VH-VL binders against Probable D-xylose utilization operon transcriptional repressor (gntR). Designs and how they scored, part 43

Target 1, 226 residues: Probable D-xylose utilization operon transcriptional repressor (gntR), of Paenarthrobacter nicotinovorans (Arthrobacter nicotinovorans) (q8gal4)
Amino acid sequence: MDATSKRLTRTTVASQVRDFIVMEIAQGRLPLGAPVREMEIAAQLGTSQTPVREAFRELAALGLLESRIHVGTRVRQLAEKDLVEAVPIRSALEGIAGRLAANNYHKHAEEVRGSFEAMKEVAEGGDRRVFAAASTTFHRSVVRAAENASLLRAWNALGIEVMTILAMASSDIPLDDAAESHRPIVDALEAGDPELAEHALTHHVAAYLPATAHSNGGVDAAVQAS
Short names: E, the ipSAE of ESMFold2; O, the ipSAE of OpenDDE; V2, 0.75 times the mean of E and O plus 0.25 times the DockQ between their complexes.

## First folded at step 16 (VH-VL; framework fv_tarlatamab_arm2)

Design v4 (from u6 with heavy chain D59E L107F, light chain K56R; at its last look DockQ between E and O 0.63; V2 from the best seeds 0.60)
Fold by OpenDDE, look of step 16:
Structure v4 (fold): chain C 226 residues (1-226), chain A 122 residues (1-122), chain B 109 residues (1-109)
Amino acid sequence: as target 1 above (226 residues)
Amino acid sequence: EVQLVESGGGLVQPGGSLKLSCAASGFTFSNYAMNWVRQAPGKGLEWVARIRSTKNSYETYYADSVKDRFTISRDDSKNTAYLQMNNLKTEDTAVYYCARIRYKDFFHFDYWGQGTLVTVSS
Amino acid sequence: QTVVTQEPSLTVSPGGTVTLTCGSSTGAVTDSYYPNWVQQKPGQAPRGLIGSTYNRHSGTPARFSGSLLGGKAALTLSGVQPEDEAEYYCLLYYGGAWVFGGGTKLTVL
């Protein structure tokens, strides 16, 4: 009677709102620093303000939104410092994800491979924001493939979408090269090699650090510690 | 105004060949992937093929049902996509639509043509 | 073979709210599948409504919204209008190929 029917937790309206807002930010329709109004979001999604408020709270807790008294809610303006601090953590989490995903890749191959191909296609479009979103989608697929809910929650708390947008905006790397840089991750996962996958992801994420951050020895320390 | 106009449909015998065209206007053709989607009479939509422009070439994708029989191509200088259909079968009878996907804004099937009817019958 | 599943039919009253779903035989539908929604009215060509899970096309009314729900893609119509009576197709991306769902016939009564 192994009814572990993983009841797909009914995504709450609040969760849907959250996901929508994240996508709006990732796609640039909600710019960094832009005000976000509960009523407007509610109207756009055809929902009440209650689930939107819940979503805002959650997103604020995740550091994507900031709420100030008398000012309202805005998309957080992330600084370079935030990226520098977050990248090592992201690297570690995605390393773990890669290791775990490699063991379960056969169950998630279509999603991971599909998102990789989509990212490559988007790279041809030349829009760095769109590419950033596609990249985030790919990385999220890998984290999901780890089948670890705690890991996914931790990863989501970092605000990878916004970080990736910032990283891509500050980088001069051609998007086709940026897309191709993910290939080692896919190859490692397809090979079912946990160590290789961890290494590929860790190194890939470390490369998102601004050149100025590399000079301060922070990346080397993170890579050596892994 | 964005326009997609399909042509080349008609009656053909089983085993025959037909080439469809999709003429595009009102947008930068090279910024979009082009798709063929068909609809058999009284049935749902079926994706047939897709072609996108890369920096140096084109990438094509096909449904299993048409693989090795159909060839999708495009001429960006003419703003036209094509579907060469060989070894046609009765089950290929359908209205064939061309649809664009904007990959610069992710993946959106935003515009469709009016379709062209292909009838495969003995 | 990958199968995309939709409700065959749904009925809603004018002014009401209805949610259409789109599931995949491969597992939970996520943003990685770049869900699209297409509307087709009788005797007309299909029209794109939603792309990339959430993105409304320029001509798509605000009452249409895309989301992920319970491991499926979802299209929600809030404040349904009589003109919304149509067939709605979802399609999912699988690494180059697209797969359509069977479509949902939405009746507005």
Scores: ipSAE 0.600, ipTM 0.813, lowest interface PAE 0.8, mean pLDDT 88
Fold by ESMFold2, look of step 16:
Structure v4 (fold): chain C 226 residues (1-226), chain A 122 residues (1-122), chain B 109 residues (1-109)
Amino acid sequence: as target 1 above (226 residues)
Amino acid sequence: EVQLVESGGGLVQPGGSLKLSCAASGFTFSNYAMNWVRQAPGKGLEWVARIRSTKNSYETYYADSVKDRFTISRDDSKNTAYLQMNNLKTEDTAVYYCARIRYKDFFHFDYWGQGTLVTVSS
Amino acid sequence: QTVVTQEPSLTVSPGGTVTLTCGSSTGAVTDSYYPNWVQQKPGQAPRGLIGSTYNRHSGTPARFSGSLLGGKAALTLSGVQPEDEAEYYCLLYYGGAWVFGGGTKLTVL
């Protein structure tokens, strides 16, 4: 029994290490291509190396870290191609999340409204990486409101924080306007309208694609599947 | 170096008024939201009010315990935030701190003043 | 209404590791609540340590780290020093308003 308890606790620590590393990438403190060292992460988080190694293995399996013999572990160099491939998947997952969240919104309204308000406030600072993190926090609050643990796990596996940074880097939209563009999502959830919420999220996520990819049939087909 | 200096505290009767000041230096004041936080003697911290930066039209927020009695304001030309406290109650007795929020690091309460004591008693 | 809950006190040996937690009466603490950690020593003004869950203030020693743990915000101190004996407050964002926890008194013995 003790071993089972410690194993579950150790696994929980590993998932927290994973989430920390993803946030460090998203905030630019771990740049794309930068080395990531187990000892330094363990020291920073006050944990042993074992959960850090587990987190590294998981992040490598997800394609966020990569290891080379005799070179070490580093953040993978992600490119526009990765964004074009991931956005339709994100759009589908968030569309489902919106549909489910509309049924549960009253229980999550404080969190969702709060993260929307926070996003509007941080836009004032003008830092696109900070905004991307706040936007990701808002989207995660909607996914949590879906009350579907499998959906949240699948969503988290997409590297949303890094994907959002890439999308913001390829856009020159003023941050105040970018924040306000999330209002249709909040409005749909407030209305308790599953189909409207699904559409709002799918449409919003599709805007992360480059103009040529946006005009192709892929994301249109995903949106039409609502 | 970043500095926040509170002033205007003192002894006041219940029902009275005071105006606190928070003089700021060492940073671009107009880029930061400013907060008041209080601490009753021997007790924990309580957030009181926040005023956002110039870009946000100085939007204000208040704790329920002080709403309709306290008013936060700022004068960016003087690098100063203010807290007008009206209809003071014994429960308002506290050290009042000002603190800033660093938007570049999200909502980081990074720097605090040394505080000014407000005593509300007969 | 909303209550932010912290351990009233914790004890740790010099060089040891301790984790302080911060819970919300409204449910699990997530990144949407932008947890902050503040240190206060007797007779001194508060000092910001950690913002937005993970972000160490530039003057904060590397032995302090923030995280989310089991539906709560957490502050972990590794390699505790005698000067770390203080009261530690958690602060959570609730849609424009902030709420402090009751504080944790950390004793270093």
Scores: ipSAE 0.581, ipTM 0.782, lowest interface PAE 1.6, mean pLDDT 84
ESMFold2 (binder alone), look of step 16: mean pLDDT 91; pTM 0.938

Design v5 (from u6 with heavy chain Y61W; at its last look DockQ between E and O 0.44; V2 from the best seeds 0.00; counts 0 for: pae E 2.3 > 2)
Fold by OpenDDE, look of step 16:
Order: structure tokens, then C-alpha cells, then sequence
Structure v5 (fold): chain C 226 residues (1-226), chain A 122 residues (1-122), chain B 109 residues (1-109)
């Protein structure tokens, strides 16, 4: 009696609102530092303020939004320092994800491969924000393929969407090259090689560090330790 | 104003060939992927093929049902997409629509042509 | 072969709210599938409504919204109008190819 109770994760209205806001940020319609109003979001989505408030709380907990007394809620302005601090953590988490995903890849191959192709496609459009969003979508697909809910929660808490936007905005790498740089990840996963997948992901993520961060000897130590 | 105009449809015998055209206007054609989608009488929509311009070439994709029989192409200088259909079958009878996908703003099917009817009958 | 599944038909009253869903045989639908929604009225060509899960096309009424719900893509109409009676198709992206759902006939009664 294999009660695999497929807990239909009831995507709550709040979850939908959250996803919407994340998308708005990723696509630049909600710029970093921009105010976000509960009423406006509620009106845009045709919902009540209650689920929006819940979404705001969740997003604040994830570090995407910040709420200040008497000022209201805003999209968090990420500093370079935030990126420098987050990249090693992201690298570690995605490394773990890659290792796990390699074992489960067959179940998630369509999603991962599809997101990779989509990223390549949008790269041709030349919009760095759009590419950043597509890149995030790809990486998320890999983390999902790990089939580890705790890992996904931790990964989501880093605000990868915003990080990626910042990284792409500060980089002069052609988007087609940036897209192609993900190929080793896909290849490793397709090969079902956990070690290769981990290596590919950790190295890839490490490359998102600003050039200024590379000059400070600390990043090399983290990459060598992995 | 964005316009997509399909042409080239008609009556053809099984095993015959037909070439469809989609003339685009009102937008920068090269910034969009072009698709062919067909609809058999009284049926739903079926994606047929897609073509995207790359820096150095074109990427093409086909539905399994038309693979090796149909060829999608484009001429960006003429703002036109094409569908060469060979070895046509009765099941290929449909209205064929041209649709664009904008990839500068993710992947969006936004505009469609009015379609052209292809009838494959003996 | 990948199959995209939609409700064959749904009925809603004017002013009501209805949610259409789009599922994949490959598993849960995520933003990786870049769900699109297309509207087709009788005797007319299809029209794009939503792209990439959430993004409204130009001309899409505000009452339309895209989301992910319960492992499916979803199209929600809030405050349904009589003119919204149509066939609604979802399509999902699978690494270069697109797959349409069977369509949902929405009746506004």
C-alpha cells in the first residue's frame, strides 16, 4: 500500500504572488531599490492584500525585498559585497545539486535540456536581463533535479535571480558565450557523472564573481577547497 | 502595425509538394523566431516547425510528424519565412498559421497570421 | 511522446473567475517549460495571450493572468466577460520543440 501521497503542494495564492514578483524583478519591471506596494500588486493580480502581504514576508525572508518602518517595502538593492559573499555559498549548493541531479537526471532531462536550449535562444536576443532570467531558470531546473527540498529552499534563499542579473550587468562576456559556458553542466548530467556535474557547476558559478573579488585571495581558496 | 500574411496554400495530391510563405511586416524580422502551426479541420493546434536566426546561421526544429518531409527556412532580407512541404499526406490537411516568437523578451507567441489552407486529397 | 493535457471544457458565469490548467506528461510544469497561452475564437486565427508563464502580450486584458499551480501552468480569468468565450490552448517548450495542449473550450454562460 505504497501511500506515496503525492502531496499536491497546493500552490497558495501567496506563492503565486511571490513567483510573480520574482519574475517582475528578474525581468526588470521591478528594478532593484524600487518601491513595491501591496495594493498595487494586489490590483495587478486581482487578489486581496492578504496573500500579497504573505508573499512580501516570504520575499523579505529570502532577501529579495526589504521593509523599513515608515518607508515601506522595496526591492533590495544588492551590493557587490552581497554577491561576493553569496557566490561561494551558491557554488557549494549547486555543487551538491549537481551531484544529486546526476543520479536522477533521466527524470528531469527534459526540463534541464529545455531550459538550456531556451537560454541559448534568448542569448541571441542580446538582452542581458532576459538572459539572466533564463540562466536562473536553468540553474533552478538543476537544483530541482536534485530532488532535495531542503537544498531548493536554501538555494532560493540566496536570491539567485538578483545575483545573476547583477553578474550579467557587470560582465562583458558575450551572451552566446555565456550560454555555451553551461554546456559542461548539461554534458556531465547527461553522462550521469556526479563528480563531473559537481565540478562543472562549482566552476561555473565561481566565474560569476566580479573581477574585483578575484583579486582578493579569498576566492581561490574556496575553489581549491572544493 | 505587426502583420503576418501566409500564402501558398491550395489543393495538392498525396505525395505532392507545396511551398508556403509567410510575409512579415511592421517589425524587425531578424529579432524573432518564426513558427509554423497547423490546425486540421475541427481539431486543435499542432506545432509544426520553428526557425531561429543565429549569429552565423539558422537553427531549425520540427515536429516528429513532419520531420524529413518539411523544411522551414527564412530570408531575413525579404522578411519572409517559408515551409517547403514534400511527400504530403492526407493528414497534413490543415490551415497553416505563421506565428512569431520574440526571444528578446523571453519566449512569447504573440502574433499570428490569418492562415492558409492546405488540402491534400486524391 | 510528450503529451500536454488541458481541461476539455470549462463553464463560467459572467463576472466569475475560472482557472485553466496545463499539465505535462513529463512531470511538473515549471518556468523551464516557458508556458504560453493562446486564445482562438470561432472562425478566427489564434492570438497570443501569455508567454513565459506570466508575461502578458500587448492587448491582453488585465483580467488574464498566468501562473504555476500544483505542478501545472495555469491561466486565470478574473471577471470573465462574454467575449472571453473561446478555445484556449497552452503550449510548452521542450528544448526547441513546442507541444500544444488539446485546448480548453471556455463557455460563458
Amino acid sequence: as target 1 above (226 residues)
Amino acid sequence: EVQLVESGGGLVQPGGSLKLSCAASGFTFSNYAMNWVRQAPGKGLEWVARIRSTKNSYDTWYADSVKDRFTISRDDSKNTAYLQMNNLKTEDTAVYYCARIRYKDFLHFDYWGQGTLVTVSS
Amino acid sequence: QTVVTQEPSLTVSPGGTVTLTCGSSTGAVTDSYYPNWVQQKPGQAPRGLIGSTYNKHSGTPARFSGSLLGGKAALTLSGVQPEDEAEYYCLLYYGGAWVFGGGTKLTVL
Scores: ipSAE 0.777, ipTM 0.910, lowest interface PAE 0.6, mean pLDDT 89
Fold by ESMFold2, look of step 16:
Structure v5 (fold): chain C 226 residues (1-226), chain A 122 residues (1-122), chain B 109 residues (1-109)
Amino acid sequence: as target 1 above (226 residues)
Amino acid sequence: EVQLVESGGGLVQPGGSLKLSCAASGFTFSNYAMNWVRQAPGKGLEWVARIRSTKNSYDTWYADSVKDRFTISRDDSKNTAYLQMNNLKTEDTAVYYCARIRYKDFLHFDYWGQGTLVTVSS
Amino acid sequence: QTVVTQEPSLTVSPGGTVTLTCGSSTGAVTDSYYPNWVQQKPGQAPRGLIGSTYNKHSGTPARFSGSLLGGKAALTLSGVQPEDEAEYYCLLYYGGAWVFGGGTKLTVL
């Protein structure tokens, strides 16, 4: 094997910075609305400001960070109505993902089943933010199994991770029940039934939409659907 | 302070049996899955077995290399995990570590014991 | 038969940057496999560095970072120090079971 070290490009470093910041938000170490400073992130990660700035640009495009002239950059503070409006869109995209994934499932079964088992493992710890991240990882694995890059890009643009964290923070649903509620999705994919998989994902994501519409309190419904 | 202390290693003949213990302290043991990992002399790490917490009925998993010969178990009242090794083979010679998975901060192997040596030879 | 693949050895100069990779025989490595990185120095027990792709263990130096790169998990050391000379193992989660890579021996000249 070649002893030469493998070198990381600047764009690759920016992707690593992006993924780090997403995880910090998911774990609550970067709260919603909190300031985020380029130099502090660069120092923490042992990198220059250039890839950090690139990551900030991408995260702003994804709706996770916001920058204001003379104020700086901070984690976006989402309004409750933004969460309520996102649920039907997420439901539609994940329904399509389920239908497509059922056709490809044998190639992705290990990943999807594994992320479901990980969600159940994380639920034992009782931390709602950690569970929200594991739940998002599971849904992303289903979207990956659809093998549709356009769909994955659209799904990513919704800022699902931040919305799921916010929804989970306000919910009291037992985490073991939340994890187990994903089993119908796995079962439908294992059956290789596109129509059943589409229905399972659409139903799961939209489960409390009527309660959300009535109470104007979509945070709980989004959490239960995740 | 989290501590994991393995014991029960030693010399055993092929076909023999040995039971390893992993005594845990410094955390709520019943909330954690416990793992055994081994390392043959001069070789890499190999995951051996895992047992979940009581909330999940002590579900267990095994590497194919030890399936049906090794049994992982736990006693939450003693904060101890066990590895019963039966029908031992020369290729089972290794340092055996116990390790903890961190549930509170995502799936993360965070703490390891210092290991106990098992030697299988005539 | 699931195999996790790492470079057998890599060399880096003090102060340099090196990236170790971790691939799966079953397909692309994603966050669904919860990549972990473990350091082991000669004669010592393993030490956890990173879990869940990016999450540093307490006491992991800032020069270590985890990522996903080109369908593999990656561990990047920026500003390598002589004490970083060690064997580095990745391990991937396959729904209840874990599989270790063969390890990368990192030599710091």
Scores: ipSAE 0.519, ipTM 0.769, lowest interface PAE 2.3, mean pLDDT 83
ESMFold2 (binder alone), look of step 16: mean pLDDT 92; pTM 0.941

Design v6 (from u6 with light chain G96N; at its last look DockQ between E and O 0.27; V2 from the best seeds 0.00; counts 0 for: pae E 3.4 > 2)
Fold by ESMFold2, look of step 16:
Structure v6 (fold): chain C 226 residues (1-226), chain A 122 residues (1-122), chain B 109 residues (1-109)
Amino acid sequence: as target 1 above (226 residues)
Amino acid sequence: EVQLVESGGGLVQPGGSLKLSCAASGFTFSNYAMNWVRQAPGKGLEWVARIRSTKNSYDTYYADSVKDRFTISRDDSKNTAYLQMNNLKTEDTAVYYCARIRYKDFLHFDYWGQGTLVTVSS
Amino acid sequence: QTVVTQEPSLTVSPGGTVTLTCGSSTGAVTDSYYPNWVQQKPGQAPRGLIGSTYNKHSGTPARFSGSLLGGKAALTLSGVQPEDEAEYYCLLYYGNAWVFGGGTKLTVL
């Protein structure tokens, strides 16, 4: 393959390789912790190594793959456990964000409302990964509206987009319903009600927990009670 | 192959009406929001109107410059979007494009028609 | 009310690097505005280049890249070619509307 063709196909094909790997991880066909090799993926997809290498680099930046010098590239240990652990923390942070954002909403209303409308529009396409990105963008807009840099930094450290992608890939929830489930958050913010906004966000984030997590812990119930 | 084909442009007098059509093929039309964008001679692009899919009760949105004069609609059974333009003014003279947002992968305007010219002249 | 602002024109030599910017009158441009970049050559229909800030449409040359820079969306062309001479529009999503910038005329000389 010539360099010009590789450059052009690398950009387009790399996104398809990335999406393939995400789906394989989400469906368990590429086990967590398993080694991932460029040549094997390239052979499986009938493509050169260049777009695969780019996809690996992107997935490593997103935290789905992990590369260590002299050890190689592997799927990071992302399990139901990681989601169960992260969701209560996310719920607490977003609850605080909602409370603070309710007092600042007028300055951010166009951005927050716009990102909510983007979720509804993206849901019409039926692509769960694209929806997960749009959902994460919406939640980030709410956290930005809190006007608290430390909160945003903490929220970003949770890897929310990666976890949302995995949750959405393993779920069959209709995307229109998923988008509409964010309306109570927007309504609470528009009402300027800090306590209602905090509750709407903590309740909404709790829905990301798998059913098995509800039977084993009180953390989610305590968050929803607050 | 995705195709968008505009039609219905032409010469019309000020105060007149015209209906544009955008025939779509190569994708599941009912799952997409459709947009109209115009470009006056020698000028830049201006977003005109958007209509969402059936799932959102065909919610419609308009630029302020055309609000209450233009109506966007769609017929999913014919894979066609429409722009009804009433009370036309000389400043509405433009090439009118229909455009699709590709939200299958990401939100961006990926496919554009070749446009249809509307001339409003006395 | 809402205005999207671009440089009216820019000039770059072949092989050079140029960055076009896209600002919003409502404040900083973030990923929530889903910045798009569209190219239009004389006598042609517009062509989508980049959506959602950094995502290239199929067929977009590798020399084009999108980003957020200093509270604006940015389109960077590295290694500019003569065929890149065109008008470039950004557009931003505001939920109920898309708003185009005025366009940047890029001259390659």
Scores: ipSAE 0.416, ipTM 0.720, lowest interface PAE 3.4, mean pLDDT 82
Fold by OpenDDE, look of step 16:
Structure v6 (fold): chain C 226 residues (1-226), chain A 122 residues (1-122), chain B 109 residues (1-109)
Amino acid sequence: as target 1 above (226 residues)
Amino acid sequence: EVQLVESGGGLVQPGGSLKLSCAASGFTFSNYAMNWVRQAPGKGLEWVARIRSTKNSYDTYYADSVKDRFTISRDDSKNTAYLQMNNLKTEDTAVYYCARIRYKDFLHFDYWGQGTLVTVSS
Amino acid sequence: QTVVTQEPSLTVSPGGTVTLTCGSSTGAVTDSYYPNWVQQKPGQAPRGLIGSTYNKHSGTPARFSGSLLGGKAALTLSGVQPEDEAEYYCLLYYGNAWVFGGGTKLTVL
């Protein structure tokens, strides 16, 4: 009696709200620093305030939203310092993800390839915020392909969506080049090479550091030590 | 107003060829990917092909069912997308729709034509 | 072959709420699949409703909403109207192709 415990991944209304807000931020419809109102979100999604509040709490815990007494809830405005601190961690996590995903790629190939191709398409549109969202979607697909829930939670806690938006906004790299820079990751995964995948991801993520951060030598040392 | 108008449909024998056109107006044509989607009588929708303009060329993709038989193309100067259909089969009988994909901000099938009927029969 | 699965049919009362789902044979549906929803009424051409999981097209009524639910894409109609009776198709993106679901016939009784 194989109790295939159908883990009803209770995608709660709150989780849906969370995903919606993340998407709104990633796509620039909720700008960094912008106020977010529970009632407005509830109205937009046709839900009650309760699940929205729960979503807000989750997003605050993830560092995407911030709540201040008497001010309300806002999209967090990440500073350059936050990016500098987070990039090495992201690099490490995605490196791990790449290694794991390479072993399981056959199960996730369509999602990863699809997100890569979509990213290339939106690159042609020239909108850096939209590209940032697509990039995040790709990287998330790789992390998911690792089939490690703890890894995904840690990765999500970094606020990758906002980081990526900031990185892309500060970069002068053409979007087509930025898109193409992901190809080594896809190739490594398709080859089923864990080491190559790890290397491709860690180096790719390291490139998101602002030019000013590279001068301070800290991140290069961390990447070279891995 | 955004408009997509398909033409070129008709009756053709098995093994024959037909070329469909989709005339677009009301938007910057080059900023959108164009798709062909077909619907057999009484059946669901089936994606057939997509073409997107790139800086230097075009990206084309096909459904397996039409690969090597159909060719999607576009002329941005004429705001027109095309579907060359060769070696037609009875199972290719369908209303053929053109649909644009918005990709500058999202991947959206936002506008569709009225369709043109292709009948493959002996 | 990749298969996208939808409910063949659903029934809802006017003013009610109904959720249509779209699943992939490849696994859980995520934003990476860029779920689209298309409406088709009898004798009419298809009409785009939602793209990229959540984003409504121009002209899509507010009662329509897209989401991810239980590893599937979902279309929710809140406050269903008689005119919402139609076939609803989902599309998922797999990099080199779009794949339609079989469609859901929504009946409003």
Scores: ipSAE 0.289, ipTM 0.736, lowest interface PAE 2.0, mean pLDDT 87
ESMFold2 (binder alone), look of step 16: mean pLDDT 91; pTM 0.933

